# VH-VL binders against q07092r50to231: the designs that were tried, part 1

Every score and structure here is a prediction.

Target 1, 182 residues: q07092r50to231
Amino acid sequence: GFNLIHRLSLMKTSAIKKIRNPKGPLILRLGAAPVTQPTRRVFPRGLPEEFALVLTLLLKKHTHQKTWYLFQVTDANGYPQISLEVNSQERSLELRAQGQDGDFVSCIFPVPQLFDLRWHKLMLSVAGRVASVHVDCSSASSQPLGPRRPMRPVGHVFLGLDAEQGKPVSFDLQQVHIYCDP
Unless a header shows other numbers, all headers, positions and changes below count from the first letter of the chain; antibody chains are not in Kabat numbers.
F, E and O stand for the ipSAE by ESMFold2-Fast, ESMFold2 and OpenDDE, each averaged over both directions (binder to target, target to binder). V2 = 0.75 x the mean of E and O + 0.25 x the DockQ between their complexes.
Where letters were taken out, [cut] stands.

## First folded at step 1 (VH-VL)

Design A05 (framework fv_alirocumab)
Fold by ESMFold2-Fast, scan of step 1:
Structure A05 (fold): chain C 182 residues (1-182), chain A 123 residues (1-123), chain B 113 residues (1-113)
Amino acid sequence: as target 1 above (182 residues)
Amino acid sequence: EVQLVESGGGLVQPGGSLRLSCAASGFTFSSYAMNWVRQAPGKGLDWVSTISGSGGYTNYADSVKGRFIISRDSSKHTLYLQMNSLRAEDTAVYYCAKDSYYDSSDYEYFDLWGRGTLVTVSS
Amino acid sequence: DIVMTQSPDSLAVSLGERATINCKSSQSVLYSSNNKNYLGWYQQKPGQPPNLLIYWASTRESGVPDRFSGSGSGTDFTLTISSLQAEDVAVYYCQQYYSTPWTFGQGTKLEIK
């Protein structure tokens, strides 16, 4: 496993506001600058086929009107290899990945609890032919996910990208980790 | 011939606007990220902005964020920089520079540069 | 942001002699997983745009004379011109492409003694 805050250089990016809280952990406020790095620098061999993505995040009021990518890894042509999209209208997350036959495979997770303007821990796990989402202490929600194309160390990794305009989306983070789960 | 040609520079008053263009030829324009790099008179090189090959992803130096907009038109093989709310410190030669990596979203070194266009912000 | 610092700011070297220009990054630009240094060198002659000389710290760009060489790793890098020619009079810049924003050194002006 590894810390994406370090791999995406969030602490080194001056445009990312660091809010010291005497009553709690450091808060990183995204939105003023794109959070992106070449895939080879974040995932040298590409994102593993089996992984868990863990975020501690707070979704702001203005993002409730948007569809945007919380996490995305693109291919050489700028198309998603994998993306985790926030759909504010449906109050859901959609996971999409390139399938073995070239079409996308996807699954949708209802997560209305994320849209309360409070801090939440979100876990996305992908293993075999199943993807699961776990929010806070709730039971995991699992969905079948079709066979995927192996991830490649090309393109870019993004956090917080508007799906329509390609502009950074403002939200707050305390933790972002990837675990390579068996 | 593989080349980049900038245009649109000139004299503008503080608070004014200018739009720079960079015409690309001799390579598959849409496959490469493009950059604007500026150089103030007698000073060094200063990166301004990047746009991915697809145009879906952009990045800006803190000093120009909110004022400058980078864009591209793949059908015209042209890169643009819309500069708004110009300040005296924006006075520089603006170079168009091509990323070396064929993946439109990845970034490496700049293997091709234009000849530059001078922007002077003065009263 | 990664700050790139060059030394010296200027130097004068006699024709046929060796010139060395140093570049230091405030943070390592070596990516351990691929063992590559995300560092390049550019030459800018008076009135001309920058021209790529070296990438990945030590790889010469096609068409660049073999008298130019790059070395170093991590935070300390050197550009060497083994036998200075008249056409080498220029300002030389190092650049890191390890992390955005992309940053350049302040430049080293090379003159003939």
Scores: ipSAE 0.000, ipTM 0.457, lowest interface PAE 20.3, mean pLDDT 85

Design A10 (framework fv_alirocumab)
Fold by ESMFold2-Fast, scan of step 1:
Parts: structure tokens; C-alpha cells; sequence
Structure A10 (fold): chain C 182 residues (1-182), chain A 119 residues (1-119), chain B 113 residues (1-113)
């Protein structure tokens, strides 16, 4: 697997606040600076067909009220190849990806538990025709996902991007990993 | 010597195409989002398009979506605007403008290049 | 779209006197996560490109004289020139960069009385 904190240069970005706790994990506070890197630098052959994205995060009360991308990979023209969107009004996550025929395929996961102002471990797993979301020690929620277009090593990877404005979104992170064998 | 220099403006017929260039100097080009802002004769300012420093994010005014393409070339330190299917209402001075950092205010502007769409 | 409305459309002020230009947004441009107002002010002299005066509603751009100040929050904003000088004759524009599309006010033409 890949450590995205390293591949997205979060530790090297001075505008990302590093909050040290003598007995706890390091906290990274996003929102002050954009988190993006060329896809070829993060995923040299594009995002794998099967993967698990694991984050340990905290969504703040004042996190943007509209839809925003927790994770997104764009194509060469800046349009999304795949996105994991946070809908704060509906308290849900939406996974959207380019389908085999060019139309988007998507599935929605209700995750009201993420909006309690506390730390949570979130796992998104994509394997074959199924996407699953697992929060903390709760049981996984699985949804069918149509056939996806192969991911291309073009465009850019984003973490914490407002869908409307393209601005960085404020939230806290402890861990971000991608596993190629979910 | 921090500056932006536009070129490529001129007279073009409706339905035609034109490509504008903006040469940047005196700053680290790839660190900043870039924009095109236009101004029709005797009118106010109208935002056209934005591209992030990495090129990974682009956005367009509804009036130009599907017709205009913003792009940038890091090796040439140059911003472009490819304008297709031009209409009379696209007639304006086109300014190249630099964000201070990331999708915010415009701290540096070029002198502008005039595009006239007329028969 | 967020509509920006300036008032007045034009004003004439005597040299050395105070000039006040207003800008109203149809929606709040205050971003709660960072407590910033996504509003700027630009000055455009005839035949010249716009020049940034104020950003984040009240922060003066480097090199801009201290007679220029910005105030307001949310939907109502003001640009103030405390003591008008001859070189201040221009059209002034407010701009929101809160939500795409970026929008400008219609402009306020400032002339010497």
C-alpha cells in the first residue's frame, strides 16, 4: 500500500498545521493550503482497479456546508476520473467514477456518524462491481458499482477540495493510506 | 520585473477561432492559479476562466463553457485561452490575471489584448 | 450566481474630502471555516488594467496608500478614500471570489467635483 501523507507531501507543506500530542498521533490540520499532486507522482500507473482508501479524520462543525471532495483524481482536462464526495446536508458520501461507456457510475453511502465532531476511521473499498464503506467498528455498507473506465495516470489527485469553489476544505487528518489489494 | 504580457488578439469573424497567450515572468509560474478576465467596450469586468497552478483544476463562465479552453505550459511560463465558435458578444479586451496564491484575488494583471468579433 | 451591486454608479468628490463606495452581495461571502470575507476591491484608470487595492474585505495591498480602506462583512461592504487626491480618479470595482463564477460589481465612477 501507499502512504498518501508522504505522496501528497503533507509533511513538507508548511501551511498544513502539525499538532503534536505527547501520547497521541500527529494531527494534520488542512484548509489553509491546497492538497494536490500530479497523478503520475502519486499513482504512476493510475489508481488501481481494486483498492481500499483508509482515512482517520475529524470533520469540524464549521466544515463547508455544501458538497466537497474528500478525495478526487482528475483527467488531463481537469474533470473527475473518480471522486469521493462529502454531502454535509445529507450526511452522506457519494462515490462517482467514469463508466466504461463514458457516463458516470455512482453509489451513495449514508454516514451520519462522521458528523459528530469526533475522530473516525473511514475505509472505502472498491473490488470488482462492489464498493463498500466501513466506519470505525461498525459493519460495512456495500453498494453495487457499475463497470468503471480504467484509471489513467493523468491529471491530479486532490484531498479536501470544495466542489463549487475549488478551495481547500478545513478538516483534521491523522492517517491516509491506499491499499491495492482490498 | 514581475509581469504578464498578453498577445494573440485581433479581428475575427463570427464562428471563427483565436488563441490568446500570456507570457509570465518574474515569479514561480507553477505556484499560482491564473485567470482570464474580459471587459467589453464601455462595460465592466467579466471573469472568463481559471486554471490552478498545477493545471489540475479549471473552471469557466457559463457563457464560454464548451467553446473556450484554458491551458498552461510550465516549460514556456505561458497561459493560453483557446477561443472557438466566437460570437459578437465575445468582443472585449482580454486580461491575463494572477492569483496571489490559490483561487483567490488577482494581484497582478497584464495590459490586455483586444479581441473584436465582427463581420 | 452571486450578484454584486455597487452604489452609487458615479460620484463627484472635492479634493481632500472623503469618498465612500458601497458594494452589496446577493449572498454572504463570509466563509465560516476561516472567518474570511472573500471580497476584493480594484481600481481601473482609463486605458489601464485593473489594480488590486483591498483583499479579504479589509486588507490593503502592498504599495496602496493608507487613505484607502475597506470594511464590512457578509453581504455589505464599503471602500473608503479618506482624503481624495487627483490620481484617485478611476472606476472602482468590488469582486467576490467566494463562489464560482467569480463576479464583479458594475463599477463606480469617481470624479473630482
Amino acid sequence: as target 1 above (182 residues)
Amino acid sequence: EVQLVESGGGLVQPGGSLRLSCAASGFTFDNYAMNWVRQAPGKGLDWVSTISGSGGYTNYADSVKGRFIISRDSSKHTLYLQMNSLRAEDTAVYYCAKDQEYLDYFDLWGRGTLVTVSS
Amino acid sequence: DIVMTQSPDSLAVSLGERATINCKSSQSVLYSSNNKNYLGWYQQKPGQPPNLLIYWASTRESGVPDRFSGSGSGTDFTLTISSLQAEDVAVYYCQQYYSYPWTFGQGTKLEIK
Scores: ipSAE 0.006, ipTM 0.520, lowest interface PAE 12.8, mean pLDDT 86

Design N02 (framework fv_nepuvibart)
Fold by ESMFold2-Fast, scan of step 1:
Structure N02 (fold): chain C 182 residues (1-182), chain A 120 residues (1-120), chain B 107 residues (1-107)
Amino acid sequence: as target 1 above (182 residues)
Amino acid sequence: QVQLVESGGGLVKPGGSLRLSCAASGFTFSDYYMSWIRQAPGKGLEWVSYISSSGSYTYYADSVKGRFTISRDNAKSSLYLQMNSLRAEDTAVYYCAREYSSGWYTFDYWGQGTLVTVSS
Amino acid sequence: DIQMTQSPSSLSASVGDRVTITCQASQDIDNYLNWYQQKPGKAPKLLIYDASNLETGVPSRFSGSGSGTDFTFTISGLQPEDIATYYCQQYDNLPYTFGGGTKVEIK
């Protein structure tokens, strides 16, 4: 597995605010500049086809009026290979990936508990033809996911990107990890 | 209604100790970070300390580090500040305040304050 | 620590006037700034959060603007009940720090 705080150079990026607590977790505040790296630097072989993405995050009040990508990997043309979108109006997450035939495959997860202005641990698991979302200590929600294209080490990885404007989205983050064995 | 009531202030000699309490009501106390903020007579506001909702994380201003200890009892909906090795410059009205998110957004409710006077 | 500088330290204005207070951060704090009102003998009250958002129940004559290092708080049409000291506060980084306050008095 990979620590994305390290892989995305979040600690080395001056535009990411570091809120230090010597007895607690470091808080990273995003939004002042895009969080992005070439995919080959983050995932040299491409994002694993089966993985778990784990975040500890807090969605700020102003994000409740936005639709934005929490996580995205693009192809060489800037088109998404995979994206996890926050839909604040529906209080849901949408996972979308390029299908084998070029069409997108997608599934939607209701996550109203994320919209309470508090810290939450979020896990997205993708294995075979099933994707699952787990929030905190609650039960996992599972959805079918159609066959998708193998992930390629091209394009860029993004964290916190407005879906319509392509601008950074401000939210708070403690942990981001990718595990290859969900 | 949300209410915060401080108590425990008083006159104490330099080098002495004092424990402040804050009684919370009208909300689920265990869901909120809590802070102590002080104000010396005729002066501005100075943040002193915070404690996380679970009590697992604390932070202190450099001026009080090693002398003050923040704690909470969620079963009693109460916040505390143990003040040791008190100095004249600790003389202030001490407010307890609620942070409405589990981090660092704002102090949306404040208590009435309790006066601590440190003099010989 | 992030230092917050408020100006002016005090001002006197007439009822109906437009009052402007400024707050300057020693480093970029984005929009992570709150404004509080403190009347004599009372606890502070939140008026503005995230630099420009009006707290529920606060009169619309109060407003905030700015980002980065320079922030402005405005009272449009000063009222007698607005006599108070006003404080800015950053929450971009620990420790939380307040401006020195601006005392607003009526002539």
Scores: ipSAE 0.000, ipTM 0.476, lowest interface PAE 13.6, mean pLDDT 85

Design N05 (framework fv_nepuvibart)
Fold by ESMFold2-Fast, scan of step 1:
Structure N05 (fold): chain C 182 residues (1-182), chain A 122 residues (1-122), chain B 107 residues (1-107)
Amino acid sequence: as target 1 above (182 residues)
Amino acid sequence: QVQLVESGGGLVKPGGSLRLSCAASGFTFSDYYMSWIRQAPGKGLEWVSYISSSGSYTYYADSVKGRFTISRDNAKSSLYLQMNSLRAEDTAVYYCARSEYDFWSGPYFDYWGQGTLVTVSS
Amino acid sequence: DIQMTQSPSSLSASVGDRVTITCQASQDIYNYLNWYQQKPGKAPKLLIYDASNLETGVPSRFSGSGSGTDFTFTISGLQPEDIATYYCQQYDNLPYTFGGGTKVEIK
């Protein structure tokens, strides 16, 4: 596994507000600038076929009427290879990836607990034909995920991108990690 | 030095079964996707099946789907292909091949074994 | 399934010649194409990956180019040890598919 804060250069991005407390965790406030890096810088060999994405995050009230990408890897033409999308109106997460037939494969996870203006730990796990979402200490929700196209180290990685306008989405972040053996 | 050594080929009658093995050495086997690729006598290459580094993800060519099962034993650095309901058109040299580490599916086959011949004939 | 059409099926050339082999995909595969060399009685060997990248240890006389649907493999100065069948292979989508092969012989 590895820390995406370092690979996405979040500490080196001046537009990301760093809220430091002597006794608490460092808080990164996104939304003032895009969080993006070339995929080859973050995942030199592409995103692993099996992985877990772990975030400690806080969603803000004014994102509730928007659809936006919490995490996305694009191809060379800017189309998503894989995305984890927040639907604020439905209070759900949608995992979407390019399928072997050229159509997208997807699964939806209801996560109303994320929309309470409090800190939460979120884990997305992808292994074989199953995707799972785990929030805090609750039981995991698992769903089948169809056959996917191999992901390649092309395009860009995004964190917090508005699906309609392509602008940064404001939310707070403490941790973001990828584990390659979930 | 990377080596892949296939075994288990031979003569089998139509409808029969055969199990192929591939012994890997010289690299961390558990880090790599593995594939079986076959070649009928005097013909070209045909990709048969792959298995992810953990063994959780597999895929099969339509020509073998439902009849062949790919598996691996990372503790033994070994790859297997269980072949059931064999047909004359399955006659081929079967190669074990390694794909790139920690990729969705290996983009290229950088090392191949010597191959093992499977002949399906009455 | 993505069909890979390779041409010519065979060719004969002299030592020192420039040899060109083409591979055409039935749909856009970006640069997701590899080239392999198979010498008589041997397993295939990777020469070129991602359309144009030379594998470590492979002689510089081998090169690849192209993107989308049309790809070219070139041997800039044919040597006797280059007698082999050459295959392209796409990895844009499963199942992975190979071209029919091009047999290269010396005159």
Scores: ipSAE 0.006, ipTM 0.476, lowest interface PAE 15.4, mean pLDDT 84

Design N06 (framework fv_nepuvibart)
Fold by ESMFold2-Fast, scan of step 1:
Structure N06 (fold): chain C 182 residues (1-182), chain A 119 residues (1-119), chain B 107 residues (1-107)
Amino acid sequence: as target 1 above (182 residues)
Amino acid sequence: QVQLVESGGGLVKPGGSLRLSCAASGFTFSDYYMSWIRQAPGKGLEWVSYISGSGSYIYYADSVKGRFTISRDNAKSSLYLQMNSLRAEDTAVYYCARDLYGDSYFDYWGQGTLVTVSS
Amino acid sequence: DIQMTQSPSSLSASVGDRVTITCQASQDISNYLNWYQQKPGKAPKLLIYDASNLETGVPSRFSGSGSGTDFTFTISGLQPEDIATYYCQQYDSYPWTFGGGTKVEIK
């Protein structure tokens, strides 16, 4: 595994506010500037076919009226290779990826517990033909996921992008990691 | 350190079957996509099939769909190609090749094994 | 399927010459193209990836350029050990396809 805070240079980005807790974890406040890096810098060989994405996050009130990408990797033409979208109206996450035939494959996870203005640990796991979401102490929610096109180290990685306007979305982070062994 | 060694080639009559093996060593086999790529005598390269590290994602060239089956055994660090209903056009040297994350970055190839389909 | 047209099919050049090989894709493949070298009786070897990036350990006299549909592979200062057949390969979409190859010989 590896720490995306380091790979996305979040600690070195002056527009990202660092809120230091005396006896708690460091909080990073996104939204003031785009969080993006070329994919080859973050994933030199592309995102692994099997992985787990782990975030400790807090969704703010203003995001509850938006549809936005929590995590996205684009191709060279700017189309998503993979995206994890927050649908605030449905209180769900949608995982969407390029399928082997060029159409998208997707699955939806109800996650109403994320919309309480409190800190949560979120895990997205992709292994074989199954994607799973785990929030805090809840049991994992699993969905079948169709066959996907291999990820390529092109385009850009985004964290917190408004789906309608392409602008940064403000939310708070304590942790973001990728594990290649889900 | 990294080695790929193919075996199982030979002479077979049209309509027959062969199973090719590729033994991998010197790396974590389950981390890599694996492909079979063939080359007819005196001709160019043709990609045949790939399989992801987990075995969950598989593709075939149209010329072999329904006749060939790719598989792997990660505990044995081995890749296989089951070839059925063989045709004269399948005569070729068959190479196994590794690729990290399926980006067609074939950085290591085996020496190849010859399959001859003839009567 | 994406057709890869490689030209010329063969060429003869002298040691020290600049050799240029071209590869055309039947549709836009961005920069998703590799170049391989195959010496007689041996397996292919990756030389160039993502159209223009030199693989580790490959001599600097080899280079690649291009994007979209038109690609070029160049050997600057041909050496005797460069006698081989060279192949382009696209990986934009399945099935992955190779060019027909260019046989490079020394005069």
Scores: ipSAE 0.006, ipTM 0.492, lowest interface PAE 14.3, mean pLDDT 85

Design N10 (framework fv_nepuvibart)
Fold by ESMFold2-Fast, scan of step 1:
Structure N10 (fold): chain C 182 residues (1-182), chain A 124 residues (1-124), chain B 107 residues (1-107)
Amino acid sequence: as target 1 above (182 residues)
Amino acid sequence: QVQLVESGGGLVKPGGSLRLSCAASGFTFSDYYMSWIRQAPGKGLEWVSYISSSGSTIYYADSVKGRFTISRDNAKSSLYLQMNSLRAEDTAVYYCARETYYDSSGYYPHFDYWGQGTLVTVSS
Amino acid sequence: DIQMTQSPSSLSASVGDRVTITCQASQDISNYLNWYQQKPGKAPKLLIYDASNLETGVPSRFSGSGSGTDFTFTISGLQPEDIATYYCQQYDNLPYTFGGGTKVEIK
């Protein structure tokens, strides 16, 4: 697996506030600066077609008022190859990826439990033709996912990006990892 | 020594069916995407279909969608193309090709090895 | 679908000549283009991938250049064994599409 805090240079970005209690975990507060790196630096071979994305996060009150990309990999022209979008009004996550036909394939996961202003562990797993979301060791939520275009090591990886304006989104983060064999 | 050997081509009437096979050897078949590419007599190359290394991701050209089915058997190192509702315009040499999709230098999907092809003739 | 227009359809040149083939995409494909050689009665062979990368074992007289919509394939000292049809192919978007081919013959 890969630690994305390291690969996205979150510890080296001065605009990302590091909050540490003597007895608690390090908290990274995003939103003041873009979190992005060239895809080749994060995933030299592109994001695998099968993977698990694991985050420990806290959604702030203000993030409940908009749609935004929690995680996104773009192509060379800046359009999404894959995205995990937060929809605050519906209290859901949408996984969207470029399909083999050029149309997008997507699936939606209701996750109202993420919108309680508390820390949660979130796992997105993509394997075969199924995507699954796990929150805090609750029962898995699984959805069918159509055939996808192979991922390319082009464009950029983003974490916390406003879907309409392309601006950073404020939320708190403790961990973010990718596993290539879910 | 990478080898791809196609079989199953022949003469078939319009509306008929035919199954093509591609036997792979000399490499770990289960690590590679595989494609079928065809060439009508005296014409250029037309990509038909691909299947991912695990078999989970499949795509078809619009000209064959709904009529052709690509599949693979990784235990037998074999690739298949089931062709149904054949038309005169499906007459072509069909090539099996190995697709390199990821390497240490990045994502560069290209057909690095091809079989010698098998001729499918759709005629009454 | 992305349309690949290849020019010329055929050419005739002498041994030792520099031969140039062009390929134009109907939309921006970055550098996501491959070149193949097909000798009469044989399967195609990869020569160049990712617009400019020479495949292992392919002679250095073959080269590729270009990005976006305009691409060039060059043979910098035509040899008798280079008699073949050459095809470009884009992999920016599915379906993968090939150019119409350029037949190279020796005078």
Scores: ipSAE 0.005, ipTM 0.472, lowest interface PAE 17.0, mean pLDDT 85

